# Miniprotein binders against q56419, part 4

Target 1, 326 residues: q56419
Amino acid sequence: MEGRTLEEVQEEVFKRHGVLVPKKELEDLAKALEEAGLLLTEKVEARLKEEEEKLKRERPMRLAGLSYPEGEREARAFLEAFRASYPGEGEEARVLLMPHLEPSRVPEVYGAALAALEKTPPPERIYLVGVAHRPLKEKAAALPVPFQTPFGPALPDLPALQALDALLPFELFNTPLAFREEHSLELPLFFLKGRFPEARVLPLLVARRSPELGEALKVVLRDFPGLLVLAVDLSHVGPRFGDTPLTRTLAEEARRRDLGFLERLAEGEPEAALAFLGANPTRIDGVEVVASLLPLLRERKGKVLAHRLDLEAPTLSAVGAGTLVL

## First folded at step 8 (miniprotein)

Design m41
Fold by ESMFold2, fold request of step 15:
Structure m41 (fold): chain B 326 residues (1-326), chain A 84 residues (1-84)
Amino acid sequence: as target 1 above (326 residues)
Amino acid sequence: GSEDLEEELEQAIEEAEELAEQVEEHEEAGRVDEAIEAYYKLAKELARISELARRLGDEELFRRAWEEAIKAYDRARELLEKTK
């Protein structure tokens, strides 16, 4: 019945099979299918509305028991094990770039972030900027609610979020459902909350580069100082991401791109870091976040503490992750 | 294209003018909390004017509207600090 009238369907059935199906029977079937489709849509919409209402109050853990332990004691031990995976010392960070890749895949990269936090005075608040993996209604979004962690709720900095919203040409609080399963906030937050249990959080997502976000944050950070965290991954290469199977050559290209990007950021040259990537052929995840935050990254020098291009053997693919302090 | 953006800009300017009148009224009446809220709304509308001006290629309005957005924001911050 895909674009045909019921009479045309009836005629085709008769010509092909010698059976005349009464028009009313075809009409009844079509109506039943339409009603079933409408009911399914209504049930999905009702469930989504329920989830949106819950997200206006809090954002629950989605990855406890999967990516990190559910219990606080075990979560504390987990943090210590990750710190131990990085034998080096950190540096004080005013800006921290850290991954959001599954922690068990890059333990020393998260360990380097913990080492940096160890050297960082406890901030009053953390600007946590992740990458939206679901569409946003605008270029960027925030969710001004507690995010649950095994260490207790990470409380939102409501005054700073309100101030940020006041300087944006769009509604900052625009897509609650995009946060429901967003691991680019949840995974870094576990580590940040474990080290800074008293810090409030501005949980931010970028879907598309937003220069206006960076300009607004520059003003807000003047009045609401804190730690800026770019929760981003680096290269994504191999068949899972639309390439040929991972080869030594593709892996070396991805590693070179990751390190060249991080090194230029570490020199305080974020525009040069973006230009170095060109068309971004290895799909570095962090480009939209960096492009949004240029005013906050310029002339801020620092150090790359860790990097790994992690192999996904089942998919012959790889994902890069790094830790950078500025 | 640009006719639609110009229409949006005119609407945003009208809204900003209404908000500017509201902040003046609230300040004259000593309604500090209402003034703070209105200044934040004014800052947001001025930020919208700035972005629309940028898209229209009006660099002068883009810069001036952003400066005015920061002024409105700063005034809200000053009022909040005064009431501590």
Scores: ipSAE 0.858, ipTM 0.955, lowest interface PAE 0.5, mean pLDDT 91
Fold by ESMFold2, fold request of step 15:
Structure m41 (fold): chain B 326 residues (1-326), chain A 84 residues (1-84)
Amino acid sequence: as target 1 above (326 residues)
Amino acid sequence: GSEDLEEELEQAIEEAEELAEQVEEHEEAGRVDEAIEAYYKLAKELARISELARRLGDEELFRRAWEEAIKAYDRARELLEKTK
């Protein structure tokens, strides 16, 4: 009833429908709608609180049976198939950039990540930095709980997470619900846990660039050495993302931007990589993570192992994915 | 506005001073676990001071507070290593 009096509503109903509804009936309806809205709000709030409390204990698999097999035996065969999709050799990584796109869409890109992990000594811990697809209360967040995988739980590095929180000007652990469905951690973690079953994990999300996160991580990595993983996708182009349907020209531009970004990162020039993208017209989703982690990327040279711009035929759109070792 | 940030900065500085006194008290009393916790809290407040200073355009305080945050953090780490 948007600021209208009951008399005005009654008159409009009569004009439009020829029915005179008594004011009391309109009053009763308005009260019932308000009460129902209040009860629905309370029910939603109670459900969210319950889900939040569950996530303070563990993060269950959400994509088993959809993106990867639930059983360990089948999951190992799946991992082997992805490695076989990339016939090349990897290189040792101290920093690994890998996708979080649906694995079946870019098998050789995930295979390249596995090849890099084969050359990488098992780390004590993995700093897994994904992209928040749900709002965070702060620029970044962590969830200090076991993440379930087909290979067993990926255990959190609690001392390293506490140390990181102590160096941040904001609360790191205050958005558990954002992790509930976050595939940017779950999909890369499947591959990482499968290869490094003993490694602990720091599961991190970035919503908005946070230079203070990068500076804090530089200090924490000194005391808690490990593998840094940027779990990010590249260009997003086509109608699903606000463009015209995918053309050869748009695809070539997206590929050029993806590779130019990765190549500048591989040269140890993360600021130049960001500057190359300008306004980011192909919507590379890794930019906020890279911008947060500049102190950890500067002067680290490496190699682009793989790239694909994968077509989404039903939407006439495409998403880029790559593998970079530093 | 900037007056709101300045008030936040004053609050953070007061909290950091209280924490600095607490770490001294805990160390003098031999309460190592409490000292470690207080040093971590002090590091976090100094990181907050550093960020507020950056937003206010105070480059000297921004840099100094971050250096002090790392020192407090390092002291907590030293104490943790000694108690292994």
Scores: ipSAE 0.854, ipTM 0.954, lowest interface PAE 0.5, mean pLDDT 91
Fold by OpenDDE base, fold request of step 15:
Structure m41 (fold): chain B 326 residues (1-326), chain A 84 residues (1-84)
Amino acid sequence: as target 1 above (326 residues)
Amino acid sequence: GSEDLEEELEQAIEEAEELAEQVEEHEEAGRVDEAIEAYYKLAKELARISELARRLGDEELFRRAWEEAIKAYDRARELLEKTK
C-alpha cells in the first residue's frame, strides 16, 4: 500500500468517488493486488469505474437475500407479512413519507405504508426521494436506469426525469456510484414496486437541502402527475450517532422530535416541522429531503399512520421511523 | 467568491442567449425535435442563471430567470404535445 493504511485508502476513495468501500473489500483488493503487483488505489478506481459503467445500464439489487427475499414468491409473502404487521387501515396517499430503515426493525411502519398504498390508485409514476448516505457531487441526484427488484425492474420515467433536469440549476444525473448501495431507495422501492408493478420511477437522492428541487418538481408534477414518496428515517440516537447509550430521557426526546415533526407535516406546515427541530439534536434523517420539497408539502393535510423508535440492542442506539400520508 | 459567481453568471447568460438563438433558428426551420431539445437546455441554463442570481442577492434576476425557465420548459412541452 506504499505506506498508506486501508483506512486512508478508504477515505481517499470516499473523497474522490463518494463511495465508502467496505474495509473487507479493500482487504480483498489489497490481497489481490499484492498478487498482481498493482496499487490498491488503482485497482479500487478501476473497479469503481467498472461499477459506474454497469450503473449506466441498471442498478442491481444489493440487499436481496439480506433485507428482503430475492425470489418473487417469497418477496410477495414478505409483503403480506409486513402488511399484516399493521392492524389498521391506510388512507389514500398523494404524498407518502415512509422509512428506509432495515424492514425487520420496524415492520408495522412498513405495514402502514403498505396499508396506505392499498388505498392509493396505481400511479403512473412514483417520485421516490431518498436520503443520500454517501456524498453527491450536487445537492441532489437521479439515476435514470432500471432498478432491479424481486418483482422485476422498476423502470425510470425518462421523460419526467428529463423535464426535471431541465428545471434544475445543476446536472441531475450525477454521482451514479452513490446509488450503488443506497438503501434509502432500494428498501422502499421493494414495497412500492411490489404494490405498483407498472409504475415508472424517478429515483432521486438528496444530500443537501435544495429548494430548487421542490420548485422544479412542482412544475414537473403538473405535467407528469404521480405519487411523491419521501423515503426517510427519523431520529438517530445513541452511541452509533455520538450519544450516550439510550436512556428513557433520550428516547422520550427522540419520540417527541419524531412525532412533533410528523404532526406538523400532517398539518401541512413543513416549515414549522423544520423549525420545530431547530439544530436537529436527535438527527432526524429526512430533514434535507423535507427542506427540499417544501413547495410540495405546504398546505397538504394528512395523517400519521405509524411511528416507532426502534432499539438496536447491540449498540444501545435507536432509530425512529414513521409513516405519514398527505 | 462573488467574483467567481459573477463570471459564472455572465457565462450562463451568454449560453442562454446562444440557446435562445438556436431555439429561434430551429423553430423557424421547422426542426421541432431540435427546438424541443434547445428549449430544455435553455430552461436549464435559465434555472442556473436564477440560482446564481439568488446566490448573488439579485432577487429580481432570480425571479425573472426562473419565470423564463418555466416559459422555455412550457414551450418545450407544448411542442412535445403537438408532435404526439
Scores: ipSAE 0.828, ipTM 0.944, lowest interface PAE 0.4, mean pLDDT 91
Fold by OpenDDE base, fold request of step 15:
Structure m41 (fold): chain B 326 residues (1-326), chain A 84 residues (1-84)
Amino acid sequence: as target 1 above (326 residues)
Amino acid sequence: GSEDLEEELEQAIEEAEELAEQVEEHEEAGRVDEAIEAYYKLAKELARISELARRLGDEELFRRAWEEAIKAYDRARELLEKTK
């Protein structure tokens, strides 16, 4: 490795390709390179190119067997257990805000999403808007390929994706590698595909607020009706995010921000929701998504079905998750 | 800077004009699929003009270009529906 650390290689690859290669994968590659005499960076780049070529055909599961079961039978049992974790009834959703956090951390929040989906007529298509945790070339992106799930592939709605691209001032089909490991789409999609097996999907990521995305989607939704899903988390507080360890005061502030945000969205006032956050001191994850989708959220009244601030004990940090129907 | 955005806007206008001519040629020739494709390209270019205008603070051009983008899109959709 010519004196570079694995962390330095990871950072270099991230800067160049927008992909955070897991340290374990770099370790495995480093071991393989001790045998091959190749530079770790070159091998990582070659692998990323191969994966990019694969992403032209499909997006494979990354979290199967980790965050959810790989097998269909076990995956169905998983859905039922998550639904059972939420004792309430759902409401019909035209817009669903749901988390993308590790499902085991907030089972009742995903259960609430499933409850809402039970009351929702099967959509022809799902606009699944996630958060880009990696850099995009543009403010937003789509991946127009099948996403693998335990329930079979979630097929893209190519006509609707083409229509959306036609109304955007940038290339929608950018940064395919950003989708490779993006859990903000994969985790929600598990639940959505399990409930609506025949729905086509528009997998979208937002890195930065794009008001033009919301205006374009408003036009497209007229001709291509479907369920809009915002796959977003809420507050991120504690040492992982630059705060002190979680205290009662910090948790109360995070909950206040989360609920205040969701309640204003439930009232059909997304601008008021954003204004309520100001500088977003508790780092609500979904801000850029909501800011991009304002035209679709205005005047829609709904209900907050669930909320949780979940403690990550090893880091004394917490993440907020919520389920909102509009 | 602003000068770069103005140059990009001029280029986008020129491209939109070329696409509008292509649309006309395809429609006159009865090349429906090519006309649909050209309309989608035109809509995209008009959306780009709209965004550039917004960034430059030209609210009138921002609005007009977006309205024309929707018209181009709607024309593409109309042609697509007739081909079904």
Scores: ipSAE 0.827, ipTM 0.944, lowest interface PAE 0.4, mean pLDDT 91

## First folded at step 9 (miniprotein)

Design i26
Fold by ESMFold2-Fast, scan of step 9:
Parts: C-alpha cells; structure tokens; sequence
Structure i26 (fold): chain B 326 residues (1-326), chain A 108 residues (1-108)
C-alpha cells in the first residue's frame, strides 16, 4: 500500500508526543522496516518509549570517538592539548560562560575555559545550563541521572535538583528524550568532568525564557553553592541560519556583536547586554539562557578570556564562541 | 495505599543496607520512625508526619554517607523520600527543606 512521507511521520509523532524526531533517525529506521508506511509510526513510538525508559537510568555518551576520545587516557591528553592551545592565564570563576560548539572548531576558546577552571577551587556541584536543540514540554528541563563521560559518570545532584523543582511552577523533569542527543550539555560536561571529577552536576536545558528558573536558581545556589556554567554559542550568521552569505563586513559586525554582548555581561549588566543585540537577539544561541538567568548575572563583574568567530567555509556561514568568567 | 507502599519501599531499602553493614540498632530505629509516620497519617496528623519525615530524611542521608553507601542507593533513597513528600502534599518550602538537609548530610 501507499506509504507516508517521513515528514508526515515526523509531524504526527511531534503532535502526539511533543518530540521532534530527526529525519535521519526516521530514514535509518525506515531502512530496517521493509513496510515503512503503516509500521513506522508504531515502531518509532515503541523505540522512543524504550529510549525514555533507558534515560531514567543513565545518559550514555553519544559523541565519544567523534568529538572527543572514548578512552580515559586519550581523553586526558585531548583535554591537555586544548588547555595548551590557550596561551593566557585563567581567572577564578563563580559563573563560567563557555561554548558547546564542536571543540575542534574553537580549541583556544575551550582552552580559555580550562584555564579558568584551573584557577577555580573544586565545586561541590556544577549547575550546567545548556540550550535545548529539541522542543521541551516546558520552558526548561533537567535529566536527573548519571551522564557517562570518558572520566567516569557525572553524578546528578538529586537534592539540589529536587530543591529546584520544588520552587518552579512547572515540572522540571519533563522531557527526558530531549537529553538523548544534546551536545550543549555533553561537550561542556566532557571538559568540566575532566577538571572536577568529584563534582555532582545539575544538567539543565533552556528552550524559552524562564525568569522563574533564574529566580529559583538564585535561591538554590545560596543553599546549594556551586559553579554556574552557561554552555552557549554566540552569533549564528550566514545562509545556514537564514542570512545572506558571510562577507568581511558581516563577519566584523558579528564579532562586534559577540564582544559587545560579552563585555556588557562582564560589567555585570546583563540587561544592557541583551539590549545591545538590538531587534534580533535570537541570532545568539544563548540569549534565552542569559534572559532566564538575569538574577544570577546582575552586578557580577568579570573578564572575557577568549572569543572566536569560526567560519563554515562551505556554507559561507559562521558561529561565534567565547569564554567569559564572572 | 500508594503512600504507605512508598514508605514501606523506603524502609525496605534502607533497613536492608543497614543490617548488611552491622547497623541493626539503627535499622530498628528507622523502622520505628517510618511506623510513626504511618501512624500519624492514619490518625490524620499530617503535620507530625511531615516533621518526622524531615528529620528522618537527614538521618538516613547522614548514615548512608557515613557507611559509604553506593551512589545508586543514595539516589534511590532520595527519590523515595521525594515521592513520599509529594504524595504527602508537602509545600514547596517543606520539600526544599528536606532537600537542603539531605544535601548537607552527603557533602564531601
């Protein structure tokens, strides 16, 4: 009989379950299913249910062997190489802004983050705030399970997560499947776990502005002190992001936009940083994270350690990345 | 019955571990405190049940930490306590207090 398009299956699953399944995953599944049309949706739903149950126990590595080495010794050497790529000294961080872009694209920016972590005393816990690249049922979410890394599992701080959940007007543990393949948490976590192997982690995703999250986190951080990490990328410019092809002028404008944003955050003026972006703040990956965390960023001075606008030559596009200590 | 089932599961996990580590007196004390919570609930004294649970949560966390309990057990116990607190209708402030006391008990 007539089969459904992959787009139709993707849309139906999203409408029924609030999960956007990547087309490649549907293509891979369809290759295993000879009668794709009638079977595909039921098999996708069954696989999502199974994956959700597995995520109640642990979050496995997805990028090991791709973005970082799988073995602990190789991972340690990799981390040391990134630190060596940054010739400067770090500063102690209570708040660290670092990228989640592919590390090999911006090694000196990750190196700056590592330099800051070297100057920072080991925290009891890390509040790791990333950007949701998949829809969330609520404005923010957390996954309260061990996250696997080459340095061993990063253990969740369940009491701190439960305290945070208690203060929020929505269920914090609301979309486990959003964490299945989330590089905005996995890539920074690799570096954080390598530096602070004993720290527990609160893995948090922001999809939409949540002032409630920032207010709750301000309370929680007072009673559950730790390192706050904003894992965000900066400018997204060029055709890949709906813009015109990158020119020298547009690249210079993007760099000035990134640096102006970071410098205002470094002055303890996050509202001024958001205002500086003007009419299109969504061109910076981390805008929703910064807008949610305003109470934690106000009147906190610091320093921009590194910035790079990395060119994607094939698409004439670029992504900005930076390291900021507060 | 669901709330009582969660309290019984909490008792079973903690008491088993304590007995396996020679802490039979502590196991009996924790069993008695859980029975006190159940009795308070049966008598309609929810406020006493909340007070006992809050103190018990910190005590359990401290003992498990002292004995070097596996992280999987500590996590399971934290979830069981959280589930009981939610089922008991505890306020956000009360749940927050339990979480704070538990966290202090398991600090490095």
Amino acid sequence: as target 1 above (326 residues)
Amino acid sequence: GDLIERLEELAEEVIRYLKEHGEEELAREIEEQIKDIIEALKSGDTESAIEILTELAETIARVLHRLGAPEELVQKVAWLIYDVARALGMSPEQIYEIAKRFARAIER
Scores: ipSAE 0.660, ipTM 0.880, lowest interface PAE 1.9, mean pLDDT 88
Fold by OpenDDE base, look of step 13:
Structure i26 (fold): chain B 326 residues (1-326), chain A 108 residues (1-108)
Amino acid sequence: as target 1 above (326 residues)
Amino acid sequence: GDLIERLEELAEEVIRYLKEHGEEELAREIEEQIKDIIEALKSGDTESAIEILTELAETIARVLHRLGAPEELVQKVAWLIYDVARALGMSPEQIYEIAKRFARAIER
């Protein structure tokens, strides 16, 4: 909580847990934490330090048993069910854009991603680029440790990560605590590891657009070939995100923005996709990721396989999700 | 101090594994090369240290791969080499080259 407003904490809790904690409860908690505060600060710091030290070795599952099954057998059945939810066939992917939303909300969109992965030769490595829902010290970061999954650990490609770091003007290995609960990596990684058990992973987070990241990755991908995965959601509209309750007009605008964004990406025109969004009034989540990866997205033609604007009924809000192959 | 300690740690990890797998001659060669790096550093010959480290990194990677070394060890070694490379003030191009050679050496 140090330096964050109650609103920022509320937003963070909401982003993480899908629970809107009333401001009053946060105030009461903040007050209780202030009163408990000095001893809590040392204990919290000690705990955070312990968690950071653990993250030097591995990133444990946080959403196992919640968003996906913990057991391997059940996890495999989960993958099959999600694949079955998409009736179409996939395309071979060199670049895959897929969601990081709660899988149960958009099963067919994840199913489309699985369909694409079925047509994709097993990559040696996966560049998994997620969205940082927590502040990073730098514009982007990587966590160069095994990520736990029901299918075993997703092992990092350390040489490729080191090569990437070498080409960046900033330290890539920053803010390990930002990865601890980052679902934008964990959820896509479940599907990716399940399909490609032997692939090494480069878990990357983008907080702010970094053209340097895209230029560096373009060089790295030449010498360290692999599948590029953009784990991004699309529009975020409704009260959870500062809008009025979802209306037909708001939903149509969100869909228009989502599809217009994805279609321009499918045409190999990522700059046009960003320009189409302008000020991004529907809060497409993946804009900073796409803006960072422009050199990798240019002139690549592909196909939109799936899209959904999913209603969260309790909050009258909606989130867009899509699957795109390039 | 930290650089020498990391080189010594690298030596210990690799030499231990090699001896456990009957590669005693290679363990001695690697130990000697690490000593040469340390001596080059002590003498201020950073260029020689970088050259030796670059070749040693690839050699270690190839041997660990050939012996089927545990991934945990390969990762630890990759980090130690990278940390040493950074501490030596290697250029981005030099670090990139080590990483590229290391990756190729462990390709299946």
Scores: ipSAE 0.816, ipTM 0.925, lowest interface PAE 0.5, mean pLDDT 91
Fold by ESMFold2, look of step 10:
Structure i26 (fold): chain B 326 residues (1-326), chain A 108 residues (1-108)
Amino acid sequence: as target 1 above (326 residues)
Amino acid sequence: GDLIERLEELAEEVIRYLKEHGEEELAREIEEQIKDIIEALKSGDTESAIEILTELAETIARVLHRLGAPEELVQKVAWLIYDVARALGMSPEQIYEIAKRFARAIER
């Protein structure tokens, strides 16, 4: 650690190893380490700049071979397996809420989304609204480039994105690096692109609630109709998230919070859904997205198709996921 | 500076593509409209420049759609038009209208 003086370091080395290192040699080592650190910082900054420039052209797959198959044939079979995990019928969606949790953990929840998409006319475009897990320069952001999938590139709806950008009080195209590893877009997109291969996409992230985003999207959706997708997870409980180990009581509370939130959304009452959560003690992931999109959710009734609170035995934690159609 | 450069880039991309596909008359008409925008700007007539750009955006989109232009070119042209509209100081409503008209012209 660099909190000690050179004399203290010298003394410690002598006590432990029986060698007295001259102060000059310690100073030379410290200078060399400092110079090496500055060079590493420059290399990291250059690499990030290169990644940012690549993201201005396309967003590559990062979870192929990890969360879903890389090859198109295998990816299509994967989709069908997920649909088979949900034995029910779907319902047409104007708005779809679906998770971004690892698909293998909640297969029937993703299957329910696929069932809803089967009942949904192919949209011209999909407004895919995820949760920013990295800081954004503004409350929300978009990346207006193709997102690669095993089913081919998901092309951006650039005119719709430009229309949206024009209506916002901040630049929408503001933080390309935040999209580099953002699974809240990539995982839902795999399922959406697989079912609607011709739909263009508006890939959007919310970091902090933005009433302006919801008002602007309400205008844009009138002229650029499409499917609105809220790609959000629900409760996060247990030690991974700062709680005591998961108890039956905490798990039941998380389930009640998840379902109460979804039910109120399904009744067209998004403000009541947020109020039901209060201080959000189970850390439902979707609150900033829902709070941003209130104008699009009010008075829109629908149905909860699926829910799971997925238990992580090794970490004594759980994450909730759901499928809601409006 | 930047506005004129973006207008010239727009002209170059669109006119080259049109000439390569046998649309020389339309290429000349678009070249003239871009020159009209530049002349309106030099005379301080921003309103005329905005009107011409708005009509031009729809015309270019319609032609690119008719010719089956590659998506990469359509997106590059959409960016150039957007950049020009912003550099002209068009209002949010005016920029929104250009994006809407462009989108409708390239849809099926």
Scores: ipSAE 0.733, ipTM 0.903, lowest interface PAE 1.2, mean pLDDT 90

